# Designs tried in a protein design chat: VH-VL binders against Prolyl 4-hydroxylase subunit alpha (phyA). Part 2

Target 1, 225 residues: Prolyl 4-hydroxylase subunit alpha (phyA), of Dictyostelium discoideum (Social amoeba) (q86kr9)
Amino acid sequence: KIFNKESLNQLEKKGYLIIDNFLNDLNKINLIYDESYNQFKENKLIEAGMNKGTDKWKDKSIRGDYIQWIHRDSNSRIQDKDLSSTIRNINYLLDKLDLIKNEFDNVIPNFNSIKTQTQLAVYLNGGRYIKHRDSFYSSESLTISRRITMIYYVNKDWKKGDGGELRLYTNNPNNTNQKELKQTEEFIDIEPIADRLLIFLSPFLEHEVLQCNFEPRIAITTWIY

## First folded at step 1 (VH-VL)

Design dr0 (framework fv_diridavumab)
Fold by ESMFold2-Fast, scan of step 1:
Structure dr0 (fold): chain C 225 residues (1-225), chain A 121 residues (1-121), chain B 111 residues (1-111)
Amino acid sequence: as target 1 above (225 residues)
Amino acid sequence: EVQLVESGAEVKKPGSSVKVSCKASGGTFSSYAISWVRQAPGQGPEWMGGIIPIFGTAKYAPKFQGRVTITADDFAGTVYMELSSLRSEDTAMYYCAREGYDYDEGYMDVWGKGTTVTVSS
Amino acid sequence: QSVLTQPPSVSAAPGQKVTISCSGSSSNIGNNYVSWYQQLPGTAPKLLIYDNNKRPSGIPDRFSGSKSGTSATLGITGLQTGDEANYYCGTWDSSLSAYVVFGGGTKLTVL
């Protein structure tokens, strides 16, 4: 259970939460790391593009990661049977993230989560991702958009100076004034250390991945719609 | 079904600039690239550039580099195209169009109805 | 002058078959997927074919596409008077900075 009065107040006021020692299981963390890196080493990840991985929109100055989408059905089963057999521990992690999704449904009135979407991302030395948002808020839109971003890190040997921090531009999630939001330069740098889960409000917090001076930098991201 | 709604017709003088808007209705721009395509009377379509609104990153055709600016509004679901230093040859219908994102990009699956821009003295 | 070359016009009788060609180079058609658009007078272009040979929902199967080398073709069978329109091919050009290019158009007349 992650939501109490303090954490709900922080999410409302600051728009993000950091949870360290999320799984608190070194063997499980190591297995997730191995599965993630093996997917990359077996050429299962593609160079990320800004629009679904096409080479026409690929630009290393924008983002330099390699990604793999992990599709799960409505019963939380990995759709690709071959993939299902090789990433069992990543799937365990995704089940734990589903519990957080259920907790959002329980504690936030009318949250009513619709679906989730998951991405495995690997950055090599020199990789980065410039400032962006995971979705846009529009009160006039009828399309279901990402509302929550959850990023889980498995970089067990990360140390200060390795780079690859996630720079989160802090904004008031209750403020929809575009001019005021665009003027803020306030940020925090989140170290991508093993067993850290970062949760933030997708439409409101701009963020970037600073240049990596190590490899592999591994992150597993789940969005709640 | 998403629809793209463009701003109204414009009449401009040579040397001025024009800014046309494109708003999503019944959907969002979050995962899609939005292109601006113009068509002069009796001519074929000409791609001017595009933007992926969620990243704010624009790409321009070489012919328009330096004269066109494409931007996105963070919360309104609106994309803009501004063309400067207008000439009589810029008289055209201007369309916004959505690129299909489940495929190799570069085809337009949803089109706005077009905005007429007339450049005359 | 367009980067992709189409014949300016083509004519056929109702019920006949017609093909419209689109010619480019290795930097565009040769290395990328081709799309086709139909434009009726006074309307925006409408997608007919994407990814060389695929039809969007709502497009009848008498429209087909193909690609060979640096050329693509749009085929229309069972020609109807309502098919009278301008047709445009489109693709990416990757030669310097990738950008979208369209053909000059082909006016189809149904006689």
Scores: ipSAE 0.067, ipTM 0.591, lowest interface PAE 4.9, mean pLDDT 83

Design dr1 (framework fv_diridavumab)
Fold by ESMFold2-Fast, scan of step 1:
Structure dr1 (fold): chain C 225 residues (1-225), chain A 122 residues (1-122), chain B 111 residues (1-111)
Amino acid sequence: as target 1 above (225 residues)
Amino acid sequence: EVQLVESGAEVKKPGSSVKVSCKASGGTFSSYAISWVRQAPGQGPEWMGGIIPIFGTAKYAPKFQGRVTITADDFAGTVYMELSSLRSEDTAMYYCARELAPYDDYYYMDVWGKGTTVTVSS
Amino acid sequence: QSVLTQPPSVSAAPGQKVTISCSGSSSNIGNNYVSWYQQLPGTAPKLLIYDNNKRPSGIPDRFSGSKSGTSATLGITGLQTGDEANYYCGTWDSSLSAYVVFGGGTKLTVL
């Protein structure tokens, strides 16, 4: 299991957890990479911010990735059952992430996860994503919002200088207090290397994707609500 | 249940500006867009623009480009719409509405505020 | 001026069926999904249909949507007095700056 007293304490105090060698299976990682890149090459991803045939929210100065939503929850807008034959290994990864969701439900008092949402993202050379938060903290009553972000990377040939690091802003190292975040300049750069899983508290940590000097930069993100 | 709470009614003179607010009650803005839609008396809805609060980036309908400014300057999920150079034809009900998944192929509004009346009279 | 064209009114008796049309062009309805909104007197619009034919949780199956070419239709069966309202179609327009467009509305009167 990934959660013991030490890892839970780190998540509570720092707001994030990095797990290297998550699958620890080179063949599986290669298959996930191939499936992800093939989705992109077969034009199944759209530019972020583009609404089917329109450029509604598209702004390359904000984010330059291509995205595909993968729907596994029955209540999702689109149910992508037909994808199971073409993304078997991505689904294997998502099954492993579901086990982590179950661990959150079992070890975090009153966590009671509601649903998950998954996105495949591909950045090309020059792509970036400016500083943002995946959800806002609020002291208001319970609502359906992202609470946990899990990002899995499959970039096996990444090397220093390639760019595309995820810059995570560590605004509050003591995340036991439920409060609105104040922006700071303190950060860490997380290299998007293969078989790395990054988990962080969605409302508490701002982050950005630095400009990519390589392609494709592939990440699979699952949010827990 | 997420509810959008809008600020109170406004009465303005031509040439002035108005700023209305929209706050999420019982929820937060998580990768949603907040749109501003107005409805003149006896008319249908007219989209003015929207913002993705997390990014602070706004998009505007061509008719309002240059006159409307939409901002998100509150961590508690408050969005503002400021309309300048007011004319009598700007007299309308102004709604904020939440749009899910602004970075994929969604473009419908699932939750609406109750509306703010803005009257422009000389 | 509304970009999408709806009939200004429609009427029927309780228990009957009505359909409300929404006509656009290739740059809006032709290329994009259609949503429908119900507005009861004195209230804000309420999402009734999205993605051409899907209902949000809590919307009864008496309400249905469809799309063909550059036109969309809202169907209401088993009319009830509480259905008396204005109905608006909405979609995205991919021309010019790409933005949300709505119909002019249809007043449904339940006689």
Scores: ipSAE 0.011, ipTM 0.527, lowest interface PAE 9.7, mean pLDDT 81

Design dr10 (framework fv_diridavumab)
Fold by ESMFold2-Fast, scan of step 1:
Structure dr10 (fold): chain C 225 residues (1-225), chain A 123 residues (1-123), chain B 111 residues (1-111)
Amino acid sequence: as target 1 above (225 residues)
Amino acid sequence: EVQLVESGAEVKKPGSSVKVSCKASGGTFSSYAISWVRQAPGQGPEWMGGIIPIFGTAKYAPKFQGRVTITADDFAGTVYMELSSLRSEDTAMYYCARGTDYGDYEPYYMDVWGKGTTVTVSS
Amino acid sequence: QSVLTQPPSVSAAPGQKVTISCSGSSSNIGNNYVSWYQQLPGTAPKLLIYDNNKRPSGIPDRFSGSKSGTSATLGITGLQTGDEANYYCGTWDSSLSAYVVFGGGTKLTVL
């Protein structure tokens, strides 16, 4: 099990949790990497944009990744039959992430997860993603939205200096009087190394992807609503 | 600094219900627990229950179990306390207060308090 | 009914010192940290002491706390007229499905 007293306390107090050697299976990690990169090489991923009102807005200085949404049915089956045959090992990973979702439902009273959403992302050399949150926060909205972010990395040969770290801002991200209070931003840089799973609280932790000096930078993200 | 802003005073009839809100101002609830504590005139405080908004975890004092419901909209930074089947002895000041954890699952203490909402139950 | 027992009142003259006791059991004070709150007339309670003996920022060192066995004490030195208030102890009670409990309160009069 992922969650014991210490890991739950860390997630509650720090807002994030890092799990290294998540699958602990080199052959499986290699297959996930190959499937992910092959999707990119076969032009299955599209250039990512940010929503701005009713229009998608694309600017590589803001967000430079290529993305593919992976849709699964209520029985954890990939809905696209052609995709299902080509990403079997990614689907294995998603089954493991679903076990973590079930664990949240079991150990956190009234968590009651509603759905999950999964995205494959590939960054090329020079790619970055500026500071953002995974959930929209609004006093007007009682809408169901992302509560948990889980990012799995498969970059096998990453080394210090390669860039592409995820910078997670650990301060109070919703301090609207930040300039007047003069609070120093605190952060941690999370290296995107293979078989690392990062879990964090979606509405509360701002984060960014620092410029990549290598390619491909591959991450598979599942959100819990 | 974070302030907790509670909804306005309420006058209710016996047998009805009341719902009081508590909103974070100048920040968010984050991973902090929010408690509801009431104080009847001339008496000490009574803990009613609390919630950790981001996890949806709520816990109630035995005296209020079955009559109190605490809910949160963590995106709006708002926590609610609903008390049903009101009686005259429910006349009290109702406070929301932010609890803090000590890192080892140690007990919460309340470091930031709302100004209180007066609830009067009379016919 | 309060789970923690405090004296209903204490009094002393300006400049003197007082102690306020708080008595519980092994399931609350005996196993857990104690907090203390000051409540001035017409105001919300204010945290004075947490973790038995620690002060939040802004609380003068005239206020101190201690714990021994199943009892805790709040000490106030150099009494001022502005210290007239009700004082409450608080802790966690493991035997009651782990929830917060408060004392009945002590009214401090500075004569």
Scores: ipSAE 0.000, ipTM 0.438, lowest interface PAE 13.0, mean pLDDT 80

Design dr2 (framework fv_diridavumab)
Fold by ESMFold2-Fast, scan of step 1:
Structure dr2 (fold): chain C 225 residues (1-225), chain A 126 residues (1-126), chain B 111 residues (1-111)
Amino acid sequence: as target 1 above (225 residues)
Amino acid sequence: EVQLVESGAEVKKPGSSVKVSCKASGGTFSSYAISWVRQAPGQGPEWMGGIIPIFGTAKYAPKFQGRVTITADDFAGTVYMELSSLRSEDTAMYYCARGDESFAPYDEGYYYMDVWGKGTTVTVSS
Amino acid sequence: QSVLTQPPSVSAAPGQKVTISCSGSSSNIGNNYVSWYQQLPGTAPKLLIYDNNKRPSGIPDRFSGSKSGTSATLGITGLQTGDEANYYCGTWDSSLSAYVVFGGGTKLTVL
């Protein structure tokens, strides 16, 4: 139901797809926001880059978000069962994203999804994330890596000038020449407005989070491997 | 498990440049920090620099800034290290080594190296 | 020159215990996690210890690490002739231009 022929063609040809009013349920969106912000306020999120056992961070202007990994795989060694009772509405969202994963498995030949990985991210005033890819493409190696990125936003009061847009570099995702892709440097700025779902091809599209002039900026990201 | 393979041995003249490649096989390396470490005969290891391919930004040790360039070729699955203005002191074994998985271009990915290539010999002689 | 100081050599008999020290400053060992590497002649370095005291899969529990202030220690118990090798400590240096630094190495002789 989420993917018609037009949506699949856009994702294949442009490398990305934007779905507004994804849940279309204001009460549910508010509950997801509340759960997300409460995780942050209760110190459940860690500064990105601090999870390797150091409390030094060279420059938060490189990546200034706070993150929490959400584990739902029953085979995962790291599974927080207590967490699931406090994030029921986030889990509802993730169930909907799992349906999208199942649609990919059904309509894309040989897609055969391996696993998913989910992250809750909160940015404060001044926070940003410099240009990067979510994975690395290689046609010469069989590497298990992220193939699809899905980002869901819950910022209901976002206004133009608040910053925190995701700048997506819209190069041709089917081009195998990295130099040619880099030379186009076309981009779009995606406003992080509530109930927006952004889907893109992880190995092909560079992106960044522009500096936030508001807080909290909340996003929930699920990757499909 | 991932395996790292460096390109073959090189013999170079002083003042020339050498470019060594590192290919990963059998696993993921795109989001991992890849370091270049050299070891001169009878000496300890010396970190030259590294790159996290998904960010494309390299870090270099102060001793090598201006002479070393580390790049990643996304579509070839290969990381390169080019060292210019070669001297006899550059005669060494050159290793590529994998650090930790990193989703930000920060230092922590370089803190230790768990998977090492066998190394490639670069000899600089007149 | 190495940034981290190790004794150049250490020796003991089979079955005994040795410790190898690694001394630095606040900008390296004091602020960052320490790793240890074993290098047998003709081979690449092999990770023995990471994050001060953790062992990778396949490393025997005879090898241990610890850190106190600006110094770190590698401990080896139940020495075997196969442990004869060079040992290097490593860490991140946050001064000047941040980079990975290694110790000068310690040659362990099992007599």
Scores: ipSAE 0.010, ipTM 0.529, lowest interface PAE 9.8, mean pLDDT 81

Design dr3 (framework fv_diridavumab)
Fold by ESMFold2-Fast, scan of step 1:
Structure dr3 (fold): chain C 225 residues (1-225), chain A 119 residues (1-119), chain B 111 residues (1-111)
Amino acid sequence: as target 1 above (225 residues)
Amino acid sequence: EVQLVESGAEVKKPGSSVKVSCKASGGTFSSYAISWVRQAPGQGPEWMGGIIPIFGTAKYAPKFQGRVTITADDFAGTVYMELSSLRSEDTAMYYCARDYEDSYYMDVWGKGTTVTVSS
Amino acid sequence: QSVLTQPPSVSAAPGQKVTISCSGSSSNIGNNYVSWYQQLPGTAPKLLIYDNNKRPSGIPDRFSGSKSGTSATLGITGLQTGDEANYYCGTWDSSLSAYVVFGGGTKLTVL
């Protein structure tokens, strides 16, 4: 159980929550790392924004990651059977994230989660992702868009100076005024260290991935709609 | 189902600028790019530029570089196109349209905003 | 002046078939997916075909697309009076001045 009075207060007031030692299982973390990096090395990830050799919206100054979408059915089974046999430990992680989704449904009034969506992302040296939000907020769209972002990191031996921090813009997390949000300069830098889970409110917090001075930078992201 | 709602018709003098808005209704822009396409009377469509609202980063057609600015207010689901140094040749219907970031097609179009440049 | 070349007009009788061509270069059609748009008088363009040969929901199978090398074709079978419109091809140009490009248009007259 991750939500107690303190963590709920943190999420409500700050818009984010950091959980270190999430799995607290060194062998499992190593297996998730190996599975993730092997997907990349076997060319299972695509450059974000690239399709059939076109690069209309592919710009490494905007985002330089390689991504793989992981689709699961209503029984939490990976839909691609070949993929399922090769990422069993990533699937274990996703099952743990589903428990967090269930906890949101239990503790947040009227949350009523609709679905989840998962992405594996790998950054190489020089990779970055400029400031963005994971979804919009409006009276017409909050219930049909991403509401919660959960990012799990598996980067072993990360140290200060390696770069690749997630810069989370923290001023006014509950403010829906676009002009005020776009003037926000307060932030925290979240180091992408192994077994760290970052949870934040998707429509309220802008964030970016700072330039990486190491590789591979690996993150597994699950969104709750 | 998303609709794109454009601002009303504009009449401008040569040398001025015009700013047209495009708002999503019945949904959001999501991960799609929003393009601005103009069509002069009796002519085919001409792509001016586009933006992915969540990033705020715009791309422009070479003909419009330096004269057009496309911006987004992603939270409000509104995209703007500002064209400066207006000439009579800029008299046209201006459309906003949603295109898929990786698929290069425009599936939802606004009804168009008429811009007339005259003295 | 359009980057993609289309015939300015085509005509046929109801029930017949027409094809509309769209010619480009290796930097646009040759490397990228092609889309087709229908524009009825007084309306915004409407997507007919995307990714060379796919139809959006609601577009009848009378409309088809194909691509070969640096050229694309829109086919319309079983012509109806309501098909009378301007038709535009579109794609993306991958040259240094990367941007979306459209054809000059083809006016279809159903006689």
Scores: ipSAE 0.042, ipTM 0.609, lowest interface PAE 6.3, mean pLDDT 83

Design dr4 (framework fv_diridavumab)
Fold by ESMFold2-Fast, scan of step 1:
Structure dr4 (fold): chain C 225 residues (1-225), chain A 125 residues (1-125), chain B 111 residues (1-111)
Amino acid sequence: as target 1 above (225 residues)
Amino acid sequence: EVQLVESGAEVKKPGSSVKVSCKASGGTFSSYAISWVRQAPGQGPEWMGGIIPIFGTAKYAPKFQGRVTITADDFAGTVYMELSSLRSEDTAMYYCARDEYDSSGYYPDYYMDVWGKGTTVTVSS
Amino acid sequence: QSVLTQPPSVSAAPGQKVTISCSGSSSNIGNNYVSWYQQLPGTAPKLLIYDNNKRPSGIPDRFSGSKSGTSATLGITGLQTGDEANYYCGTWDSSLSAYVVFGGGTKLTVL
């Protein structure tokens, strides 16, 4: 279980939680890395914003990653049978993330998760993703939007100066007015190091991926609706 | 259950500009692009441009490029369309419409599933 | 001018079936998904069909769509007086400046 009184308090007050050594299995991490990079090398990922031979809404100055959606059925089976045989270790990771989703349902009153959505993302040298939110806060809306973002990193050789940190813009921790959501210039840079899981509240924290000075930068993201 | 609420009717003189707003009610813009579509009396719809609010990225139809500006106040959940150098031919109903995408910025399709009621803009001659 | 070509009008009696065509080019219908919209007098357009042939919730199965090459078709069976409206096709155009394009519209009269 990752959610105790302390971690729930952290998520409530800061809006995010960092878990290092999440799988704590070097062999598994290496296999996840290999599967992820092989998907990219076999041209299974598309530039973010492309669709069926068009590049509507694509802009590399905004977002420069390559992405692949991974769809799973209600029994946690990868729907694409060819893909299922090639990303077994990624699927193992997704099973572990589903356990976290189940913990949210069990410990947060009325959380009642609706669905999950998973994306594999690879950034090359020069790649970045400008400041954005995964969901938009609105006082008029509560239902059927991304509520939780979970990002798992597999970059085992990352070192300071390599770039590609996720810059998470933190809200004012003293803001007691739930109706007024403030965005601040306060931030924390999260190094995309192997076996790190970042969890944050999707509608409330703006974030960006700083320019990468290495490749491949690999991240696997699961959203909970 | 999302509704798009547009600002009220406008009457403008030739050469002026108009700014129309579109606000989400009962939902958010987070996983959607918002398009602006106009329809002159007795004519079919004409796409002016669209924006993905979470990215602040706008695209414009060639006919309107340089004269239309689409912006988002992503905190308030409002999208704006400003049309400058107004002419009598700009007299039309102006709609905002929601075009679904997931927040990767990748579109599976190009359809508008929720429409505002429209804002009438009249340019006096 | 409209980029996509539709017949200006079509008519049939209640209970009959009609088809409305939409013709384009390889840069629009040929390479992209087609949507269809219904517009009743004095109202905003309403989505009928997306992804060439899919219906959103609440649209009866009397409405169907299809696409072949650079043309798309909207089919309506079991016509009802409430179906009397203007119908528009729409898609993305991938030419020099990528943008959304609509057909000129077809007025369906049910008599």
Scores: ipSAE 0.006, ipTM 0.537, lowest interface PAE 10.1, mean pLDDT 82

Design dr5 (framework fv_diridavumab)
Fold by ESMFold2-Fast, scan of step 1:
Structure dr5 (fold): chain C 225 residues (1-225), chain A 124 residues (1-124), chain B 111 residues (1-111)
Amino acid sequence: as target 1 above (225 residues)
Amino acid sequence: EVQLVESGAEVKKPGSSVKVSCKASGGTFSSYAISWVRQAPGQGPEWMGGIIPIFGTAKYAPKFQGRVTITADDFAGTVYMELSSLRSEDTAMYYCARDSEYDILTGYDYMDVWGKGTTVTVSS
Amino acid sequence: QSVLTQPPSVSAAPGQKVTISCSGSSSNIGNNYVSWYQQLPGTAPKLLIYDNNKRPSGIPDRFSGSKSGTSATLGITGLQTGDEANYYCGTWDSSLSAYVVFGGGTKLTVL
């Protein structure tokens, strides 16, 4: 279990948690890396785009990653049978992330998770993703919004200077009277090292992926709604 | 340290809705649950519901389920309480209050900082 | 109707002591911590006691709390005219639809 009083307090106060050595199984990490990169090499990922209003458009100056959605049914089975046979170790990881979802339901009052959504993402040399949120709060929305972001990294040989850090902005998003908020922005750079799980509050923490000076940069993201 | 600033008094007609805001001053909402508590003239306090903005979770008292909606503004540092289908018995002082950030996870909440209250009068 | 039962009023002279009771059930007071709030005329409630018997900074030790089974008590010693107020107990109700419940209040008059 990842949640004790200290980790819950950190998530509540800082809005994020970093868990290193999440699986703590080098062979499993290597298999997840191989499966992820093989999906990319077999042209199973598509270039990511942004939605602007109701129109979808793609711009590498905004995000330069390649993505694959992984859909699982209510019994935690990958819906695509061909995909299921090729990403068994990614599916193992997703089962572990699902246990964390269950833990949120058990320890956070009235959390009542609704569903999860998973994306495999690969960045090539030069790729980046500008500052954004994974979700937002709206009393007008009838759609269920992402509440928790969990990002798992498998980049085994990452070293300082390789770039591709996730810059997490830790400023309080609820402060509207800060006219110079951008100039006083606080952030941390999270190195995308293998077996690191980053968990953060989707509507409240802006983040960006800094330019990559290596490839492939691989991350598997699961959102809890 | 932290103060809760509520929106101004409202006079509403039966059947309408009212939306009251609560803004943190001298601190932030992100680490705290915020409760909405009302008090009718001469009566005790009545908990309507609460929200933990950072987790996107809201909970409503059974009496108000279906009529009350509690939301938070990502950027404003403001929590809102909207009460619909207003009746004369909804005439009350409406308070927002900050719940303990540490005790909410154990279910032993208490409210340590209170707004000054917003009067809502429902009359024709 | 209030879920928690308090006496509607209590009175005593300056310098005396009073106790205010709060009665509930196993799903609220029996399973959860109790808080107490003081409300002076025309003001918002003020936290007086939390976690059954703890005082926030600035609350004098004349105020005390205790809990036994499904009942809680607020004690006030060295009674002062400035203590004239309504007093409310509060707790979680941990039944199927957990929520915060309050007592109906006790008006303290210092005579």
Scores: ipSAE 0.011, ipTM 0.504, lowest interface PAE 9.3, mean pLDDT 81

